# Designs tried in a protein design chat: miniprotein binders against q8wxe9r568to878. Part 33

Target 1, 311 residues: q8wxe9r568to878
Amino acid sequence: EEEITVDVRDEFSGIVSKGDNQILQHHVLTRIHILSFLSGLAECRLGLNDILVKGNEIVLRQDIMPTTTTKWIKLHECRFHGCVDEDVFHNSRVILFNPLDACRFELMRFRTVFAEKTLPFTLRTATSVNGAEVEVQSWLRMSTGFSANRDPLTQVPCENVMIRYPVPSEWVKNFRRESVLGEKSLKAKVNRGASFGSTSVSGSEPVMRVTLGTAKYEHAFNSIVWRINRLPDKNSASGHPHCFFCHLELGSDREVPSRFANHVNVEFSMPTTSASKASVRSISVEDKTDVRKWVNYSAHYSYQVALGSIW
Short names: E, the ipSAE of ESMFold2; O, the ipSAE of OpenDDE; V2, 0.75 times the mean of E and O plus 0.25 times the DockQ between their complexes.

## First folded at step 21 (miniprotein)

Design Vh2 (at its last look DockQ between E and O 0.83; V2 from the best seeds 0.73)
Fold by ESMFold2, look of step 21:
Structure Vh2 (fold): chain B 311 residues (1-311), chain A 81 residues (1-81)
Amino acid sequence: as target 1 above (311 residues)
Amino acid sequence: KTKTVELKVEGMDGPTRRAWEDAFKIMEALQKLPGVKSVRVFIEDGTVYVIYDPSKTSPEEIIKAIEEAGFKAELVSVEEK
């Protein structure tokens, strides 16, 4: 009957290196939302795995939540809803609050460091611009160093993967018809000796090939967008690279830039995971003993893969 | 080279506002004591676990710190970790 739900959502942002996707710059913004259905005075206490109180807790045994990590994290730049007693947080790192009834709201937000050494997959991209001819190739591989990829029992997929290749404004007309004509996956027809390229005619015949998902130009992003519903792919061997290929031939009367783009944008979600390893260790609801308590975790990733300057 | 002492604090037998306040006072007192590494207070029955460096403090000194903060505690057990 009585219930409180705590949603912990991580938003990863960053820049990774060309080729090996070493994380060069990163941060995680964590937002915690509350939805509660509680009667009477509902003074609540939330305990996080805050490194400043590592090992020091005041708690009820009934309020202890299942452990999701042994890690303790550093909370940076905490900001709170007005219902939180910030003096209590300053003194004890406990989040003391009176929730809004039956209304989902953001209790707090803070910044953290990404808790892994690698991202769930890597993306290698090779580009070339020769006169009026532009080619882009990408190879996507699942990362063996990422924790969710090491154990099939705990595997959590990357969902709605979107890889965006920015397209210069000068090239948009070359993709006008292609925004609805993108090529579907070549998975069933790809073999070890197959060529990715196709013959083309000069001037306006872009060719795109993928081994998983779909690729097409999307005006909303001014980009060629490679979309993959789910990684790892259920129908692919472990360690199998997934490929993207694009060949574009521009007309002779159009000025051609010397490179395709400086970066590739990658975006995806991982439900039921935490990028920061932020964890709710306890939820207390005043002196009530019959409250159903739920914690949900999710992560969204949005980052740039550097291509490097060629000049 | 640490030990864990389990203590029972008298008068703390439920999740009340007073119990939260008392637990915080105990936490503060123990965190000031040299050699205390961590403190965990269970409010519903007054159970307190203290991880400490035995070369710097003892269960007797820990109990004394709690008593000086205004509370009475009894030793339940000590184990090595």
Scores: ipSAE 0.611, ipTM 0.904, lowest interface PAE 1.0, mean pLDDT 81
Fold by OpenDDE base, look of step 21:
Structure Vh2 (fold): chain B 311 residues (1-311), chain A 81 residues (1-81)
Amino acid sequence: as target 1 above (311 residues)
Amino acid sequence: KTKTVELKVEGMDGPTRRAWEDAFKIMEALQKLPGVKSVRVFIEDGTVYVIYDPSKTSPEEIIKAIEEAGFKAELVSVEEK
């Protein structure tokens, strides 16, 4: 059976401000991979939602791919595999190529402006130091400004969410390798701006609490890692923040570094090109009408959020 | 305000290289017309949809442009959107 699979993947990277989580800097890279099983020499045409193509399409009806987006996007810094006829692209914006057989390869990549005004969720983090006591608190809220969050019926989730809090090397001794906290959702009443009433636990062991997911120190990242499988959480009311809390009592105030982590790292995936809004509009194979066609969409987000420190 | 005209071009039987080339020539000819916003060509049967500004062009001018490009076109329908 003859088949062509197109994988469209966004990669978002950036830096986000503290507080309102404004995007200070971002980069969106979209990569298109092809895997084809086609007999003989098969010339292919790929149609994208390129604004320079907008409304000007040459296609077979059967080659039209289902798309949910009506948006047209501006492609920047297009790079092509050698199998693409770049002259044709420059003259007509048609992506004409002869695929490598039975080999997954990157057909092209391009940059876009981030398609949304906000990220899918906001993360506010506060760090406080009082003598030898260190507290870190975070509040995570879904953003209503993100288009995929507006309609619960069409909501696209954030998956495999990872929030990493870098830990100073000096504190690593205080974290047990097996300290898994957060199997059970602690329903903490989180008041805006209120510290989780941390009872001073006498001892060098960190106290960690999360309202959703799990939190533990992970040596691979030299960080406390807050993991959430899916956002939004189906069991949580949309209006309530998810919270992370960590309290650490050090042996002395001398163990508190003058500077420690000034940012939190956030990573997650989405099962759509949510960053670019790139879509495959059509896939054509010359002289072939019975080719099975597949398109997969994904996005990966990786960014830093600045911390607010109170000393 | 835009209108959409549906045309049928004779002799276009895709998916052949020739059909793609012919479609491209038609598209180029139509894009030169003032008021044309969008051209969609279905190469399997030669169906052409043109979105245009009716204050700047007309179905007759669109057909003429296709004919000048060396093709024969017939009007199927005009819709207002």
Scores: ipSAE 0.784, ipTM 0.951, lowest interface PAE 0.4, mean pLDDT 89
ESMFold2 (binder alone), look of step 21: mean pLDDT 78; pTM 0.715

Design Vh3 (at its last look DockQ between E and O 0.77; V2 from the best seeds 0.58)
Fold by ESMFold2, look of step 21:
Structure Vh3 (fold): chain B 311 residues (1-311), chain A 81 residues (1-81)
Amino acid sequence: as target 1 above (311 residues)
Amino acid sequence: KTKTVELKVEGMDGPTREAWEDAMKIMEALYKLPGVKSVRVFIEDGTVYVIYDPSKTSPEEIIKAIEEAGFKAELVSVEEK
């Protein structure tokens, strides 16, 4: 039967400060995709919480979608699929379009300001260099200042969390000689025969430990990757920090850079949330009152945590 | 400080292209009046809500603007908000 689905996906990118993860730079890109199964002429209108529209709606009561926010947002740099009448949008802020049948496509995209003051969690990272020994430690804590974390009953998880620690090219050889980096059985093989003055061995295998998830070197990213399936962890006390530890001993201090890396990369998704607070207020299909209408929201976050230098 | 007037515009019926176009004409006409803050049109029955500054305009002037745009409107209620 006849149906239209609107998918609203936010992409957060940015840079946060060392330690407290204050947001130093941020960009939110919102993409709206349409999938529709409509017969005949299917001229559609999408109503967003565009501040330039506030209070100025033309709608059928049946077309009003459940509200997700009371806020109105400023849409920057709007770009549209060719099926959208851009002149209508620029003159009246009405998003008027004729979707292709049974074809998922990007209707529009725009930029906004990040709607929160903080991110869902903070990541504190400390590095130390002592001769040819390098240590990296991270502490991850859920942020009570983030709206989705304030009420345990309505908390929305962060999924597929990846924390990437870039590995200098000089250290990659410490990870090449294994097929199962990060697994427990691998630790037993490292450098057991070096009784006296390891000379030509350019280091030892890293010791990596986590209190949640897994950590291993991933060649695709040239990084040690700490992966966590879901935060908050249902088996941990609220406010409990989750830890990553890595120790690497190099063959000589010539291989130790003056700094580890300039940043740590953090990436995760949050289902059913919005980084922009973009909201679909209405979906109208011309000449039709019997169309099933669905709206889905999701956000993806990808940002850098500074380690002590800023560009 | 603002008031809301509810009006009924005759002849508006459902989700037709004509109803959308008529609603746009009404919206445009009302935004030419000083003191109009917002206009919401429900096209299935011609219900129109106008939030306005009573020191700058009135329900009578609002109805007149709609009539000059070619539509017939009747006052349903006025509410102070």
Scores: ipSAE 0.600, ipTM 0.894, lowest interface PAE 1.1, mean pLDDT 81
Fold by OpenDDE base, look of step 21:
Structure Vh3 (fold): chain B 311 residues (1-311), chain A 81 residues (1-81)
Amino acid sequence: as target 1 above (311 residues)
Amino acid sequence: KTKTVELKVEGMDGPTREAWEDAMKIMEALYKLPGVKSVRVFIEDGTVYVIYDPSKTSPEEIIKAIEEAGFKAELVSVEEK
């Protein structure tokens, strides 16, 4: 059976401010990969939601791919594989190509402006130092400004969420690899602006608590890593924050580093091109009508959030 | 305000390179007309949809432009949105 699979993947990178999580800097790269099993030489045409193509489409009805978006996007800095006729693209914006057979390859890449005003969720983190006591607290909230979060029925989740808190090298001895702290999804007791009560735990071992997922020191990242499988959590009440708390009592105030990490790293995936809103509108194969066609969409987010520190 | 006209062009049977090239010629001819906003060509049967400003062009002018490009076109329908 003849088949063509198109993988469209967003990669979002950026820097986000403390507090309101304003995007200070961002980059969205979209990559399109092709895997085809086609007999003989088959000329293919790929149709995207390119704003320069808007309203000007040549296609077979059967080659129209189902799309969930009516948005048209501006492509920047297009780069093509050698199998693409770039002259045709420059003259007509048609992506004409002869695919490599039975080989997954990058057909093209382009940049876009981030399609949303906000990220899917906000993260506020505060670090406090009092003598030899160090506390880190984070509050995670879903953003109502993100389009996919507006309707619970059409909610697109964030998957494999990873929040990493860099740990000073001097403190690594205080963390164990086996230290896994996680609670089942509970109602957050902490409101916006509230802190977890200081637990006077005497000793060098960190106390960590999370309202969702798991948190542990991971040597591979030299960080405490808060992991959440899916956001929003179906078992959590809408509008309540998820919280992370860490308390560390050092042997003396001299063990407190003069400089802390000033950021938290956030990573997650989404099962759609949520960053670019790029979509495949059509896939055509010359002289072939019975080709099975598939399109997969994904996004990966990786960004830094600035920390608020109180000394 | 825009209108949509549906046309049938004879002799277009895709998916072929020839059908695609013919479609491109039709589109090029239509883009020269004032008020044309969108052109969609279904190359399997020669169905053409044109979204246009009725204050600047007409279905008759659209048909004429396609004919001047060397194709025969017939009006199927006109819809107002």
Scores: ipSAE 0.426, ipTM 0.809, lowest interface PAE 0.9, mean pLDDT 87
ESMFold2 (binder alone), look of step 21: mean pLDDT 79; pTM 0.732

Design Vh4 (at its last look DockQ between E and O 0.79; V2 from the best seeds 0.73)
Fold by OpenDDE base, look of step 21:
Structure Vh4 (fold): chain B 311 residues (1-311), chain A 82 residues (1-82)
Amino acid sequence: as target 1 above (311 residues)
Amino acid sequence: KTKTVELKVEGMDGKPTREAWEDAMKIMEALQKLPGVKSVRVFIEDGTVYVIYDPSKTSPEEIIKAIEEAGFKAELVSVEEK
């Protein structure tokens, strides 16, 4: 059976301001991978929602791929695999190529401007230091400005959300609990109904609490990592923030570093090209009408949120 | 204001051959040279051509003429206002 699979993947990177989570800097890279099982020499044509192609399409009806987007995008800095006829692309914007057989390869990549005004959610973080006491609080809210969040029926989730709070190396000992089976990382207690404010908690052990997901120190990142499987949460009322809280009492004020991380790292995935809005409009194979065609869409977000440290 | 004209080009046998693509490209190029043409969609399968155009600058008759000058025959199927 003859088949062609097209994987379209966005990679968003950036820096976000404190408070309102304005995008200060961003980069969107889209990569298209091909995996094909085609007999003989099979010249392929890939149609994208390229604004320079807008409305000028040559296609077979059967080669039209279902798309949910009506957007046309501007491609920047296009780079192609050697199997693409770049001259044809420059002259007609048609992506003509002879795929490598039975090998997954990157057909092309390009850059776009971020297609949304806001990120899918906002993260506000406050850090306070009072003597030897350190508190970190975060509030996560879904953004109504993000297009995928407007209609619950068409809502695209954020998946495998990871929020990382860098921890000074000196504090790592405080996040370890000796157990009979060895050292274990302290885990947050989940309290779904909690709104966390500043609480003076006396004790040598860090107190971590989350309203959703899990939080623990993870050595691999040298960070407290707040993990949420899916946003929005189906069990949470719309509009309520999710909260993270950490309180740490250090042995002395001397253990408070003069500088600790002034940012939080955020990562998550989406099952669509939400950053670029790139879409495959058509896939054609020369002299072949019965080729199974698949298109997969994804986005990965990785960005830093600036912290306001109040010392 | 734009109009959409639907045309049928003779001689397209519906096979995704290189020649069919080349013919479709010739048609598209001929139409893109016309003033007021905004969009050209060619279906190789049956020779259906959709042209979105500014009616103040071009007409269905001029579109058909351009296809004929490119070496093809086209018949008007419909005109829609959008």
Scores: ipSAE 0.764, ipTM 0.943, lowest interface PAE 0.4, mean pLDDT 89
Fold by ESMFold2, look of step 21:
Structure Vh4 (fold): chain B 311 residues (1-311), chain A 82 residues (1-82)
Amino acid sequence: as target 1 above (311 residues)
Amino acid sequence: KTKTVELKVEGMDGKPTREAWEDAMKIMEALQKLPGVKSVRVFIEDGTVYVIYDPSKTSPEEIIKAIEEAGFKAELVSVEEK
């Protein structure tokens, strides 16, 4: 009956390079939420893998949580809910608090550093604007250097992937009613420097094509949005690129805006993992031994891929 | 290289958690001031203390002495290499 759940959610943001998606800037915001069902006024203690106390812990054995990492992290700009005793945190780096009853709330937040060298996948994008002709091509590949991709038995999927291509208002009429699904044969046509939309194609060819997921203009984002439910794709060979292709013939040169998009936006979630390797090492509930204790980790990524000179 | 000493601090078992916590904080502070101590882990239900230390800078005997100067009695249980 009695339980406490600790939800640790990392939010990665950043900017990555055009071709190989090297991380140029990044920030990770970690938020910790508590939901508890405890009788009486139960004082709780939370221990994190805070580098300032590395290996220096005061615990009860029953309060130790399963090891999720050997890494110790630096916590920056900690902010706390009013139920946290900040003097105790200052003196011991233990988060001492009295939780709100049966109400999910944000216990604390802090900033930290992304724990990997690469992102789970790369997005390479080539763009051109030539007179009234606009082409955009993207190739998505799972990264070989990302730790979750190196062992199929421990893979953590990227879920609800959104790749957003900002669209000038002048081009909205060209996308208003179009939505496409993935086609395996299209990726063979678009492979490695091939261009199919500039000549010898006519009439019935869609403005946009994808090899996985869907693509359509979404007014909420003022963007073409390429959506993929899950990566890696279960039906695709390892290392196989997933493609987006767009070809527009605009009505006149006046439809070319004075400013072009400088980036593509990428957004996705990864369940059961963290971007920072923030980890709950212990959960104590004062004088209670029969409390069920749960820790959930998740990461959400939202970043920009630089485009260089054109859109 | 480092060694790990396991100690038993008397009088921690049977205490209310808050009092045992306060005792553990005193022990932690005393050991963190001792040169050569790399990490300290205190289990408050029974007074078990694990200290990782540099044997060229300190010893189990000096570690016990620091605990005793903080007001607690500690006995050596074991020593092992990391």
Scores: ipSAE 0.658, ipTM 0.914, lowest interface PAE 0.7, mean pLDDT 82
ESMFold2 (binder alone), look of step 21: mean pLDDT 77; pTM 0.709

Design Vh5 (at its last look DockQ between E and O 0.84; V2 from the best seeds 0.74)
Fold by OpenDDE base, look of step 21:
Structure Vh5 (fold): chain B 311 residues (1-311), chain A 81 residues (1-81)
Amino acid sequence: as target 1 above (311 residues)
Amino acid sequence: KTKTVELKVEGMDGPTRRAWEDAMKIMEALQKLPGVKSVRVFIEDGVVYVIYDPSKTSPEEIIKAIEEAGFKAELVSVEEK
């Protein structure tokens, strides 16, 4: 059976402000990969929601791909694989190519402006230092300004959410527990419905709490890592923040570094091109009517949230 | 306000290379017309949909442009949005 699979993947990177979570800087890269199993030389045409094409389409009805977006997007800095006829693209905006057989390859990439005004969720973080005591608190809220969050029935989730709090190397010892089987990282206790205020917990061991997911020190990142499988959480009431809390008592105030990590790292994925809104409108194969066609969409987000200076 | 005209072009039987080339010629001819907003060509049967500004062009002018490009077109329908 003859088949062509198109993978469209967004990569969002950026820097976000403290408090209001404004995007200070961002980059959206979209990459299109092809995997085809086609007999003989098969010339292919890929149609995108390119604003320069906007409604000017030559296609077979059967080659029209289902799309959820009606948006047309501006492509920037297009780069193509050598199998693409770039002259045809420059003259007509048609992506004409001869695919590599049975090999997954990057057909093209391009940049876009971020399609949304806000990120899918906001993260507010507060850090306090009092003598030898350090507290870190974060509040995560879904953004109503993100289009995919407007309708619960059509809501696209954030998946494999990772929030990383960089920890000074000097503090790594405090996140280890001696066990009979060796050193284990401290894990957060899940406390559903907890409002975390400043609670002085006396003790040499770090206290971590989360309302959702898990938190632990992870050596691979030199960070406390808050992990959430899916946002929004189906079991959480709409509008309530998810919270992370960490309290650490150091041996002395001298162990408090003069400079903390001034940022939190956030990563997650979405099962759609939510950053670019890029879509495949059509896939045509010359002289072939019975080709099975698939399109997969995804986005990966990786950004830093600025923390204010700890005074 | 825009209108959509549906046309049938004779002799277009895709998905052949010739059908694609013919469709490109038609599209190029129509894009040069004032008031044309979008052109969709179905190459399997030569059905052409043109969205246009009725204050700047007409179905008759659209058909004429296709004929000047070397093709025969017939009006099927006109719809108002």
Scores: ipSAE 0.782, ipTM 0.951, lowest interface PAE 0.4, mean pLDDT 89
Fold by ESMFold2, look of step 21:
Structure Vh5 (fold): chain B 311 residues (1-311), chain A 81 residues (1-81)
Amino acid sequence: as target 1 above (311 residues)
Amino acid sequence: KTKTVELKVEGMDGPTRRAWEDAMKIMEALQKLPGVKSVRVFIEDGVVYVIYDPSKTSPEEIIKAIEEAGFKAELVSVEEK
């Protein structure tokens, strides 16, 4: 009956270089939301893995929550809901609050540095324009340096991966036909091991091939979108690259833009706070020992990868 | 080269507002004491663990700081880190 749920969500954004996928810019924002159903006056305390708190805790032993990280993090630019006593936080780092009842609300937000040296996977992209022919190829590889990829017992997937290739306005007519044909021919054109051996088509009929997931033009994004449900793929070796290929023949050289798009957009989610490593160490409710306590972790990544060049 | 002292503080008997306030007073008093590295308070039974530098303070000084804050503390044990 009595219950408190703490929802911890990372948001990573940034820019990644071509070639070596160096992180050029990054921004990590973490938001904490509370949903509680508590009777009476219920002053609550939230314990995070705040490095300024390390070793200085006031708890009941039963309020200690399980964690999956040993890291302690620096909380920057903390902002709080009005129910939080900010003076107590600034003087003692205690997150003391009286939650809104039966109403999900944002308790606090803060920024951190990205907690890893690399992103969960790398994406290399090569583009070429020869006359009225345009080709785009991408290779996706899981990063061995990302902590969630090192231990299969604690592996945390990237979910709903979306890789977007912006499409110049000159190409939109070509993709109206592709969208219809893609629905009809997807089964025949998708093969993990042989995608790039397909017969070339000519005219304004683009060819798209992937070794994992699906790819099609999506008007909502004005982009070709490569979608992958889950990485790493259970049917692939850890070092196996996943490929995207697109060949487009434009009607005339006048329709060919002078330059390709500068970046590819990547988005995905993870069911952990992988970007900040924020973790809830304790949840305390004044005068209560029988409150059901839940913590949910998630991260969303949204960043740009520079286009690679072969030629 | 740190030591850990375990103390028992009287009157701290669970998750009341008074117990939280008392624990915070103890925390604040001990964090002001030179040589105290960290303080952990378990409010269900008043057990307090203090990690300290023995060249700068002692269990006796730690107990005195708690008593000056208005609480009675008894030494339970001292352990080498």
Scores: ipSAE 0.642, ipTM 0.915, lowest interface PAE 0.7, mean pLDDT 81
ESMFold2 (binder alone), look of step 21: mean pLDDT 77; pTM 0.707

